VH-VL binders against q39962. Designs and how they scored, part 39

Target 1, 193 residues: q39962
Amino acid sequence: DPTDGFTEVPLTEDNFVIQKPYDKPLNDRYSYKNGIRRLWVYENDKPFKVGSPTRPRTEIRIKGHDYSSGVWQFEGQVHVPEGTSGVTVMQVFGAVNKATALQLRVYNGDLKSYKSNSVATDIYNKWLRVNVIHKVGKGEITVFINGQQKLVVNDDGPAEHYFKCGVYAAPDGSSNYMESRWKNIKLYKSDNK
Short names: E, the ipSAE of ESMFold2; O, the ipSAE of OpenDDE; V2, 0.75 times the mean of E and O plus 0.25 times the DockQ between their complexes.

## First folded at step 13 (VH-VL; framework fv_ucenprubart)

Design n4 (at its last look DockQ between E and O 0.87; V2 from the best seeds 0.00; counts 0 for: pae E 2.1 > 2)
Fold by OpenDDE, look of step 14:
Structure n4 (fold): chain C 193 residues (1-193), chain A 119 residues (1-119), chain B 108 residues (1-108)
Amino acid sequence: as target 1 above (193 residues)
Amino acid sequence: QVQLVQSGAEVKKPGASVKVSCKASGYTFTEYWYMAWVRQAPGQGLEWMGLIYPSSGSTWYAQKFQGRVTMTRDTSTSTVYMELSSLRSEDTAVYYCARGYYDEWMDYWGQGTLVTVSS
Amino acid sequence: EIVLTQSPDFQSVTPKEKVTITCQASQSIGDFLLWYQQKPDQSPKLLIKYAEESYRGVPSRFSGSGSGTDFTLTINSLEAEDAATYYCQQYDSYPDLTFGGGTKVEIK
């Protein structure tokens, strides 16, 4: 199991900060019911902040555990409804050459690292266990789906990092409606990996 | 490594214009970054002037400088420019460019460019 | 426009003493507050992000606290190399960014 040798970092609701279109109330793009966090956005929505060139998003920003060293792991179960495409559902923020070390995107039912490196296929309407391990000292990120290692990539240099998940419209286009659902989001840390 | 290298010191007369350059290297110039300009008059504090998004060329200026400042970029040379017109003695300052993440903080700064406005 | 007011403007401090600098925002900015250090003839360097999070490579003696309108930068035990001017900056009104007036810290 990818969590072997890791210690869970206790999270509270304060660690889950929602980033959404700046002109929409929270409940128009986010809900939290029965342990499930539902995040959605439309392609014509406003960006996170006024004047920002970023595409529309509704994302959970994990707050309070930003990191620039060590070994960290994100875990969560994601459900992407059919029809959602051209969207980032999970990312590791922070890099030297670009803004993110990793983005897991959905294109036509495939889960990919950015636009390449297929991680999973036929993912629609299913719950997937996602584990992302970032070994900062090694500059290495490993992605697990349902407990199986699917991808190992470089993190593109040392930076300030944190995890995000939800929906973030891809720069090259997206479906009109984008949604992801998340449950059992956890953080882990290891000092000996 | 990320580097921001600015053009050399300038001496201008009142009413003239100055154009300072900031050449970026060590990262993808158009990948989710903004470039901000911040100036500092001698013995004074930092003053934000505005920012440009190199990916699109879109700009956002501080109210104080609207109509007098123009920020541009050349993606082929990974260079950002800041032009300030109708210069006054009060515009004498060190001007800095600084890279930042979209919607987030600035992490790398240029070395600064001294612009002196005197009659 | 969000205005940040720093206090005090100047401090002369003996090494090993505690330094406290405050920054007050004209309106709530949540935790979108940065602290910078600028030494003479140098560019500013980021110390604190999100009001309380130390930036990469920043010594542990530096810490930030606060949310909403009132923020504090603390140097737990001042070192000689800490002589500098410190600035707060908000990015809640992104892409409008504003700085505080600065606090100069000198060593006695």
Scores: ipSAE 0.794, ipTM 0.920, lowest interface PAE 0.8, mean pLDDT 96
Fold by ESMFold2, look of step 13:
Structure n4 (fold): chain C 193 residues (1-193), chain A 119 residues (1-119), chain B 108 residues (1-108)
Amino acid sequence: as target 1 above (193 residues)
Amino acid sequence: QVQLVQSGAEVKKPGASVKVSCKASGYTFTEYWYMAWVRQAPGQGLEWMGLIYPSSGSTWYAQKFQGRVTMTRDTSTSTVYMELSSLRSEDTAVYYCARGYYDEWMDYWGQGTLVTVSS
Amino acid sequence: EIVLTQSPDFQSVTPKEKVTITCQASQSIGDFLLWYQQKPDQSPKLLIKYAEESYRGVPSRFSGSGSGTDFTLTINSLEAEDAATYYCQQYDSYPDLTFGGGTKVEIK
């Protein structure tokens, strides 16, 4: 199991900061009911900040555990409804040449690293367990789906990192409406290997 | 390695213009990053001037500098420029460029360029 | 434009003692506040991002706190190398990323 050898980092609601279109009240793009966080955005929504050139998002930014060293792990369960496409649902922020070390995106029911490496297929309308391990000292990020290793990539560091999940419209090919649902979000860390 | 190298010191008369360059290397210049300009008069604090997005060339200027500042970029040389016109002695300062993530902090700074305006 | 007011302008502090610097925003900026350290003839160095998150390589004696309009930088045991000028900067109101006026900290 990908959590073997890791210690859970306690999280409370104070660690779950929502980034959303700047002109919308929180409940217009986010809900948290029965342990399930629903995050959604439209293609023509405003960016997170006034004047920003970034695409629309409604994302959880995990606060309090930014890192630049060590071995860290994100875990969560994600559900993407059919019709959502061209969207990032999970990220590792921070890199030298680009803004992120990893983006897991949904295109037409397939989960990919950015637009290229396949991670999982036929993911619509079901829950997937996602684990992402970042070994900063090795510059390595490993993605697990339902407990199985699917991908290993380089992190393009050194940088400051944090985890995000939700919906963030991809640069190209976004559906008009984008939604993800998340539950059982956890953070783990381990000593450097 | 990421590096921002600025043009050399300038001495100008009141009423003139100055154009400071900032050459970027070691990263993807045209995406993911804005380039900001910040100045600091001798013995004074940091003052935000504005930024440019090298990808589109779009700019946003601080209100104090509207009408006097122009920021441009040349993607073929990975260079941004800041031009300040109608100079006066109060514009004497070190001018810094700095790159930052969209919506986030600045992580690398240029070495600074001293601009002296004297009558 | 968001105005950031730092206090005090200047402190002279005995080594090993606590330094407290405040920054007050003219309107709520959430947690989008940065703290910088600047030594003479050097570019500013980022210490704290997102009001409370230490930047990489920053000693643990530095911490940030606050949200909304009232923010604090704390150096819980001052070292000689910490003599510098400290600035806050907001990055909520994009792209006008204004700075505070600065706080100079000297060793007594």
Scores: ipSAE 0.771, ipTM 0.904, lowest interface PAE 1.4, mean pLDDT 93
ESMFold2 (binder alone), look of step 13: mean pLDDT 92; pTM 0.932
OpenDDE, look of step 13: ipSAE 0.775; ipTM 0.917
ESMFold2, look of step 14: ipSAE 0.699; ipTM 0.883
ESMFold2 (binder alone), look of step 14: mean pLDDT 92; pTM 0.932
ESMFold2, look of step 18: ipSAE 0.609; ipTM 0.852
ESMFold2 (binder alone), look of step 18: mean pLDDT 93; pTM 0.937
OpenDDE, look of step 18: ipSAE 0.677; ipTM 0.892

Design n5 (at its last look DockQ between E and O 0.83; V2 from the best seeds 0.76)
Fold by OpenDDE, look of step 13:
Structure n5 (fold): chain C 193 residues (1-193), chain A 119 residues (1-119), chain B 108 residues (1-108)
Amino acid sequence: as target 1 above (193 residues)
Amino acid sequence: QVQLVQSGAEVKKPGASVKVSCKASGYTFTEYWYMAWVRQAPGQGLEWMGLIYPSSGSTWYAQKFQGRVTMTRDTSTSTVYMELSSLRSEDTAVYYCARGYYDEWMDYWGQGTLVTVSS
Amino acid sequence: EIVLTQSPDFQSVTPKEKVTITCQASQSIGDFLLWYQQKPDQSPKLLIKYAEESYRGVPSRFSGSGSGTDFTLTINSLEAEDAATYYCQQYDTYPDLTFGGGTKVEIK
């Protein structure tokens, strides 16, 4: 199991900060019911901040555990409804040449690292267990789906890192409506370097 | 490593214009970054002037400098420019460029450029 | 425009003592508050982000607290090298950014 050798970091609701279109109330793009966090956004929504060139987003920003060293792991179960495409559902924020070390994107039912490196196929309407391990010292990120290793990539250099999940419209090819659902979001840290 | 290197000190007369450059290196210039300009008058605090998105060239200026400041970029040389016109003595300051993540904090700063406006 | 008011403007402190600097916002800015350190003839250096999160490489003696309108930067045990001017900055209204007036800390 990818969590072997890791210690869970206790999270509270204070650790879950929602980023959404600046002109929409929270309940118009986010819900939390029966342990499920539902996040959605439209292709023509406004960005997170006024005047920002970023694409529309509704994302959970994990707060309080930003890191620049060590070994950290994100775990969550994600459900992407059919029709959602051209969207980032999970991010490892922080990099030297770009904003993120990793983006897991959905294109036509396939889960990919950015526009390439297939991670999973035919993911629509299913709950997937996602584990992302970031070994900062090694500059390495590993992605597990349902407990199976699917991807190993290098990060993009030393930076301030944290995890995000939800929906962030891809640079292009986004569906009009984008949604992801998450449950059992956990954070882990390893004492090993 | 990320570096921002600014142009040298300038001396200008009132009413003239000044154009300060900020050359970026050590990262992908046109990716998910903004470049902000912040000035500091002698013995005074920091004052935000505005920012430019090198990827698109889009700008956002502080209201105080609207109509008087122009920020541009040259992607071929990874350089950002800040031009301030109709200079006044009050514009005497050290001008900084600073890189930041979209919607987030500024992490790297230039060394500063002193602009002196005197008759 | 959001106005940030820092207090005090100046303080002289003996090494090893605790330093407290406050920053008050004219309206709620959540936790979108930064703290910078600027030493003489140097560019500002980021210390704290999101009001309470230490930036990479910042000594543990520096800490930030607060949310909404009232924020505090604390230096738990002042070192000689900490002589500098400290600024708060909000980015809640990004891309419109504003700074506090600064607090100069000198060593006795």
Scores: ipSAE 0.705, ipTM 0.898, lowest interface PAE 0.9, mean pLDDT 95
Fold by ESMFold2, look of step 13:
Structure n5 (fold): chain C 193 residues (1-193), chain A 119 residues (1-119), chain B 108 residues (1-108)
Amino acid sequence: as target 1 above (193 residues)
Amino acid sequence: QVQLVQSGAEVKKPGASVKVSCKASGYTFTEYWYMAWVRQAPGQGLEWMGLIYPSSGSTWYAQKFQGRVTMTRDTSTSTVYMELSSLRSEDTAVYYCARGYYDEWMDYWGQGTLVTVSS
Amino acid sequence: EIVLTQSPDFQSVTPKEKVTITCQASQSIGDFLLWYQQKPDQSPKLLIKYAEESYRGVPSRFSGSGSGTDFTLTINSLEAEDAATYYCQQYDTYPDLTFGGGTKVEIK
């Protein structure tokens, strides 16, 4: 199991900061009911900040556990409804050349690293357990789906990092409506190795 | 290794213009990065001047500098320029460029360029 | 334009004592507040991002707190090397990503 050898890092609601289109009230793009966080945007929504050239997002920005060393793990269960495409649903922020070390994107029911490396297929309308392990000392990020290793990539570091999940419109090919649902979001840390 | 190398110190007369360069290396200049300009007059605090997005060339200038500042970039040389016109003695300062993530913090700074405006 | 008011302008502090610096924004900036340290003849160095997140390599004696309009930088036990000027900056609202006026900290 990908959490073997890890210690859970306690999270409270204070750690779940929502980034959303600047002109929308929170509940117009986010809900948290029965343990499930629903995050959505439209392709023509405003960016998170006034004047930003970035695309629309509604994302959880994990606060309080930014890192630049050690071994860290994100865990969550994600559900992407059919019709959602061209969207980042999970990311590791921070890189030397790019802004991010990892983006897990959905294109036409397939989960990919950015536009290229396949992680999972036929993902619509079901819950997937996602684990992402970042070994900063090795510059290595490993992605697990339902407990099985699917991808190993090198990070583009070293940098300051934090985890995000939700929906963030990709540069190309975004559907008009983008949604992800998340539950059981957890962080873990291991001893350095 | 990310580096921002600025042009050398300049002495100008009131009413002239100055153009300071900031050459970037060690990263992809045109991705999701902005380049900001911040100045500091002698004995004074830090002052935000604005930023440019090298990917598009789009600029955001602080209100105080609207009409006097122009920021440009040359993607072939990975260089950002800041030009300040109609110089006054109060424009004497060290001018810094700094790279930042879109919507986030600045992580690398140039060494600074002293511009002295004297009659 | 968002105005950041730092307090105090100046502190002279005995080594090992606690330093508290405040930054008040004229309107809410959420958590988009940075803290910098600047020593004489040097570029500013980032200490705290996102109001409370320590930057890489920053000693644990530095911490940030606050959200919205009221923010605090704390140096738990002042060291001689901490003599510097400290600045807050908002990065929530464009085009004026305004700095506070600075707080100079000297060793008593």
Scores: ipSAE 0.761, ipTM 0.896, lowest interface PAE 1.4, mean pLDDT 93
ESMFold2 (binder alone), look of step 13: mean pLDDT 90; pTM 0.919

Design n6 (at its last look DockQ between E and O 0.03; V2 from the best seeds 0.00; counts 0 for: pae E 12.7 > 2, placed apart)
Fold by ESMFold2, look of step 13:
Structure n6 (fold): chain C 193 residues (1-193), chain A 119 residues (1-119), chain B 108 residues (1-108)
Amino acid sequence: as target 1 above (193 residues)
Amino acid sequence: QVQLVQSGAEVKKPGASVKVSCKASGYTFTEYWYMAWVRQAPGQGLEWMGLIYPSSGSTWYAQKFQGRVTMTRDTSTSTVYMELSSLRSEDTAVYYCARGYYDEWMDYWGQGTLVTVSS
Amino acid sequence: EIVLTQSPDFQSVTPKEKVTITCQASQSIGDFLLWYQQKPDQSPKLLIKYAEESYRGVPSRFSGSGSGTDFTLTINSLEAEDAATYYCQQYDNYPSLTFGGGTKVEIK
């Protein structure tokens, strides 16, 4: 199990900061009901910040546990309704030459690292357990789906890192409407290096 | 204004097939809306049959109807179709199409199509 | 699949009185419950979503409550036009979208 050897880091609602189109009230793009967080965005929505050239997002930014060393793990369960494509649903933020070390994106029912490395197929309309382990000292990020290791990539450090999940319009090819649902979001830290 | 307009009543013999249409207007047909089919036998409650996403054509069928139902769509006419094969007398019902989003399940319904199966 | 059990099957109610309809799920469905109204020879009409949230255009006399397995639709003061059959539906177990058996409400 990817959580073997890890200690859970407690999270409260104060750790779940929602980044959304700057001109929308929170509940126009986010809901939290029955343990399920629904995050959605349209391709023509405003960016997170006024004047930003980035594309639209509605994402949870996990606050209070930014890291630049150690071994950290994100865990969550994601559900992506059919029709959502060209969208980033999970990130490891922080890199030297670009904004992120990892993006897990959905293209036509396939989950990929950015637009290339396949992680899972046929993912629409069902819950998937996602675990992402970042060994900062090795510059290494490992992705697990339903407890199985699927991908290992190098980060682009050194940087300050944090985890995000939700929906973010990929640089190109986004559907008009993008949605993901998340539950059981957890953070872990290992004492090992 | 959202409208779902269904084809007219059908009378069929046991063993035949029926294909009911549902034409949508007043919204973007190929966005994230699903179209569900629900039937109601005379004097009975509502029974879910399955759904289709017009955007991709992907379908999910209730187990009871698996192997007998086929749902398709034509994006150029904004129309979904439900075909039920190997008809039996207990398939006599009003068949409804209804659209929904994941969190607003079925907000607009068609007028219903009576299918009568008699020998 | 999830079974929804409605109660009662039938009510005959004096105008202006309160109507209470219950829906019980065979397992927890959170708040993923819908209420519909269906008048004779008409298609169903959505009343309540998320167990407690009124759909647009629904009169304020209709309200929903509940979470988990036990849900209630209330008509605070019955009007003549409210004579109909009412159905609950769950959407927690998507794509399986089961309905309750219905509750017929008639005017005394």
Scores: ipSAE 0.008, ipTM 0.440, lowest interface PAE 12.7, mean pLDDT 88
Fold by OpenDDE, look of step 13:
Structure n6 (fold): chain C 193 residues (1-193), chain A 119 residues (1-119), chain B 108 residues (1-108)
Amino acid sequence: as target 1 above (193 residues)
Amino acid sequence: QVQLVQSGAEVKKPGASVKVSCKASGYTFTEYWYMAWVRQAPGQGLEWMGLIYPSSGSTWYAQKFQGRVTMTRDTSTSTVYMELSSLRSEDTAVYYCARGYYDEWMDYWGQGTLVTVSS
Amino acid sequence: EIVLTQSPDFQSVTPKEKVTITCQASQSIGDFLLWYQQKPDQSPKLLIKYAEESYRGVPSRFSGSGSGTDFTLTINSLEAEDAATYYCQQYDNYPSLTFGGGTKVEIK
C-alpha cells in the first residue's frame, strides 16, 4: 500500500480552503454533503481573482501544511462524471519553471499528467483512489491509482509546495461544465527524509 | 537559478521619461508568472506600481500611475520594461521588479534601479 | 483601495527580546497577507505568506498570526541580524497590491 511507512497528518475543516470564481457565492460552485465534496465550474466562469489570466477554477487548497522538504503524500477518492473533459482535478503546486510540479488532468475519460503520460483510462462515473507521493529531496513524484503505481515523474525543481484538488479548466479543450467529487481526503508525511 | 537583473541608474530632468529594464533568467519567462514593479523613495516605504503578465502582455497599473506608466515585455529576450513619463522630483526612487506566481506572492526580486529626477 | 496601517513605525529593541509588529487592513482580506523583511541596501525578502505560513528558509523565531483585518508579525527572540524594516502586503485584491507603511526595527 502506498501509505506504508507514512504517518497521517490530522486535518480539520480549516485546512480545506475553497478557491472559486470571484463573482460566485460558494454554494453555487461547491457543496459538502454526506462526506462528499462536490466542485464544479463552467468554461465561461470568471477566474479566482479579478483580472487574473488563470482559467476558471473551483478547487480545494490544502492549507497549513505547505512544504519545501521531506516526503509528503496526498490521498483522496475522486469521482469524475461523464462529460467532464479538459480539466485539472489534482495539483502539486510549486515549481521553478512552472506553477505546478504535477497536474492530473482528465481528457475524454482518460486521466493524464498534463497532456501526456497516461495514468488511467475510462475513469468516468467511478470512484478512484488517488495517491500522490512527493519526495522533495529526490525531486520525484509518484502517482498511484487504486493502490497501483501508474506514474513516476520528476518535479520541476525546489519550491514551495502544497496540494490542490477539484476542477481547474485546462488551457484548451475544456467542456462547458466541469465537475469532480472528492471524499476521504488525507495527508501523510514520512518520517524518512 | 532564477535571476532578475535590472538596468543601471538613471538621472533625468523633470518632464522627461525613463525606461527601466528587468531581464529574467533561470525559468520559463512566459509561463505562470507575473512581473510586478515596486518603487521606494529614499527613506520611504514600498509602493506597488503595477504588474504585467509576460505570457499575454496584459497589464494592471496602480491608479496613481494610470496614464503615466507603461509596462511592456520582450519574450525573445525575457525582458520586462517599465516606462514612467512626465517625471517629477517625487519620482526619485529605487525601482524594483519582482516575479510572482499567478494570484500569489512575489518570490524573486531584482537588485533595484535608482532613478534620480532633478533640475 | 485597501489600506494597510502598520504599528509602530519604529522600534529599538534589545537582543533576545520579543518584537511585535501589527498590520491593520481597512477591510477584511482573509488570510491574503504577506510579511517582508528589507535590510539596508537590499531587496525585500519574503518571510510570511497567508498571514501565518513561514516561507522556506525563514528562521523559526519569525511567526505570523491573524485573519480578516488584524495581523501580527512576531520575532520571538530578536537577533542582531534581524535589524531591518518590515512590511506587510495584501494580495486579496489581486492584481491590485498594496503595502503597509513599514516598521523599522533597530538593535539597542
Scores: ipSAE 0.746, ipTM 0.906, lowest interface PAE 0.8, mean pLDDT 95
ESMFold2 (binder alone), look of step 13: mean pLDDT 91; pTM 0.920

Design n7 (at its last look DockQ between E and O 0.82; V2 from the best seeds 0.76)
Fold by ESMFold2, look of step 13:
Structure n7 (fold): chain C 193 residues (1-193), chain A 119 residues (1-119), chain B 108 residues (1-108)
Amino acid sequence: as target 1 above (193 residues)
Amino acid sequence: QVQLVQSGAEVKKPGASVKVSCKASGYTFTEYWYMAWVRQAPGQGLEWMGLIYPSSGSTWYAQKFQGRVTMTRDTSTSTVYMELSSLRSEDTAVYYCARGYYDEWMDYWGQGTLVTVSS
Amino acid sequence: EIVLTQSPDFQSVTPKEKVTITCQASQSIGDFLLWYQQKPDQSPKLLIKYAEESYRGVPSRFSGSGSGTDFTLTINSLEAEDAATYYCQQYDHYPDLTFGGGTKVEIK
């Protein structure tokens, strides 16, 4: 199991900071009910900050555990309803060249690393367990879906890193409405392995 | 391997203009990053001047500098320029460029360019 | 425009003593506050982001606190290399990412 040899890093609600269109109150794009966080955004929503050229997003920015060394792991379960496409649903922030070390994007029901490396197919309307291990010293990120290793890629450091999940419109175009649902979000750090 | 290399020191007379360059290397210049300009007069604090988004060329200037500052970029050379016109002795300062993530902190600064306005 | 008012302008502090620097915003900026250290003839270096989170490579003696309008940078045990000028900066209200006036700290 991808969590073997890792210690869970405790999270509280204070660690789950929502980045959303700057002109929307929180509940206009986010809800947390029955252990499920629903995040949604429209293609014509405002960016996160006034004057920013970024595309619309509603994402959980995991606060308080930014890292630049060690071995870290994100775990969560994601549900993407049919109709959501052209969106990033999970990312590792922080890079030298292009701001992120990893983006997991959904295109027409397929999960990819950016536009290229396939991670999973036919993902709509079901829960997937996602694990992402970042070995900073090796510059390496490994992605697991439902406990199975699917992809190994290089990061782009050195940088300050953190994990995000939710919906963020991809640069090459997105559906009008974008939604993901997340539950059981956890962080882990390696036990000096 | 990110570097922001600024043009050399300048001496100008009151009423002139100065154009400082900031050449970026080691990253994707046209996306993900804004370029900010910050100045610091001798013995004084840091003063925000504004920023440019190299992707679109869109600029946002601090109110104090509206009408006197122009920021431009040349995507073919990965260079940002800051031009300040109608110079006064109070404009004597070190001028810094700095890149920042969209919506986040600034992580790399240029070495600074001293502009002296000799009355 | 968001105005950031730092206090004090200057501190002379005995080595190993605690340094406290405040920054007050003219309106709420949430936790979107940065702290910088600047030594003579150098570019500023980021110390703290999100008001309270240490940036990579920053010694543990530096800490930040606060939210809304009132913020504090603390150096729990001043070292000789910490003699510098410290600035706060807001990044909530784009694109006018204003700085505080600075606080110069030197060794007594």
Scores: ipSAE 0.699, ipTM 0.877, lowest interface PAE 1.6, mean pLDDT 93
Fold by OpenDDE, look of step 13:
Structure n7 (fold): chain C 193 residues (1-193), chain A 119 residues (1-119), chain B 108 residues (1-108)
Amino acid sequence: as target 1 above (193 residues)
Amino acid sequence: QVQLVQSGAEVKKPGASVKVSCKASGYTFTEYWYMAWVRQAPGQGLEWMGLIYPSSGSTWYAQKFQGRVTMTRDTSTSTVYMELSSLRSEDTAVYYCARGYYDEWMDYWGQGTLVTVSS
Amino acid sequence: EIVLTQSPDFQSVTPKEKVTITCQASQSIGDFLLWYQQKPDQSPKLLIKYAEESYRGVPSRFSGSGSGTDFTLTINSLEAEDAATYYCQQYDHYPDLTFGGGTKVEIK
């Protein structure tokens, strides 16, 4: 199991900060019911901040555990409804040449690293267990789906890192409506390098 | 490594214009970054002037400088420019460029450019 | 425009003493507050992001706290090298950014 050798970092609701279109109330783009966090956004929604060039988003920003060293792991179960495409559902924030070290995107039912490196196929309408391990010292990120290693990539250099999940419209090809659901979001840390 | 190198010191007369450059290196110039300009008068605090998104060329200026400041970029040389017109003695300051993540903090700063306005 | 008011403007402190600097916002800015350190003849250096998160490479003696309108930068045990001017900055109104007036810390 990808969590072997890791210690869970206790999270409270304060660690879950929602980023959403600046002109929408929270409940118009986010819900938390029966342990499920539902995040959605439309292609024509406003960005997170006024005047920002970023695409529309409704994302959970994991707060309080930003890191620039060590070995960290994100775990969560994600459900993407059919029709959602051209969207980032999970991010490792922080990089030298770009904003993120990793983006897991959905295109036509396939889960990919950005536009390449297929991670999983035919993902619609089912729950997937996602584990992302970032070994900062090695500059390495590993992605597990349902406990199986699917991807190993290099990060993009030293930076301030944190995890995000939800929906962030891709640069192009986004569906009009984009949604992801998350449950059992956990954070882990290893003392090993 | 990320570096922001600014142009040299300037001496200008009142009413003239000054154009300061900021050359970026060590990262992808047109992706996920803004470049802000911040000035500091002698012995005074930091004052935000505005920012530009190198990817699009879009700009946001502080109200105080609206109509008098122009920020531009040259993607081929990874350089941002800040032009301030109708200079006054009060514009004497060190001018800094600073890189930041979209919607986030500024992490790297230029070395600063002293602009002196005197009759 | 969001106005940030820092206090005090100046303080002289003995090494190893605790330093406290405050920043008050004219309206709530959540936790979108930064702290910078600027030493003489140098560019500002980022210390704290999101009001209470230390930036990489920042010594542990620096810490930030607060949310909403009232924020505090604390130096737990002042070192000689900490002589500098410290500024708060908000980015809640991004892309409109504003700085506090600064607090100069000198060593006795």
Scores: ipSAE 0.793, ipTM 0.922, lowest interface PAE 0.8, mean pLDDT 96
ESMFold2 (binder alone), look of step 13: mean pLDDT 92; pTM 0.932

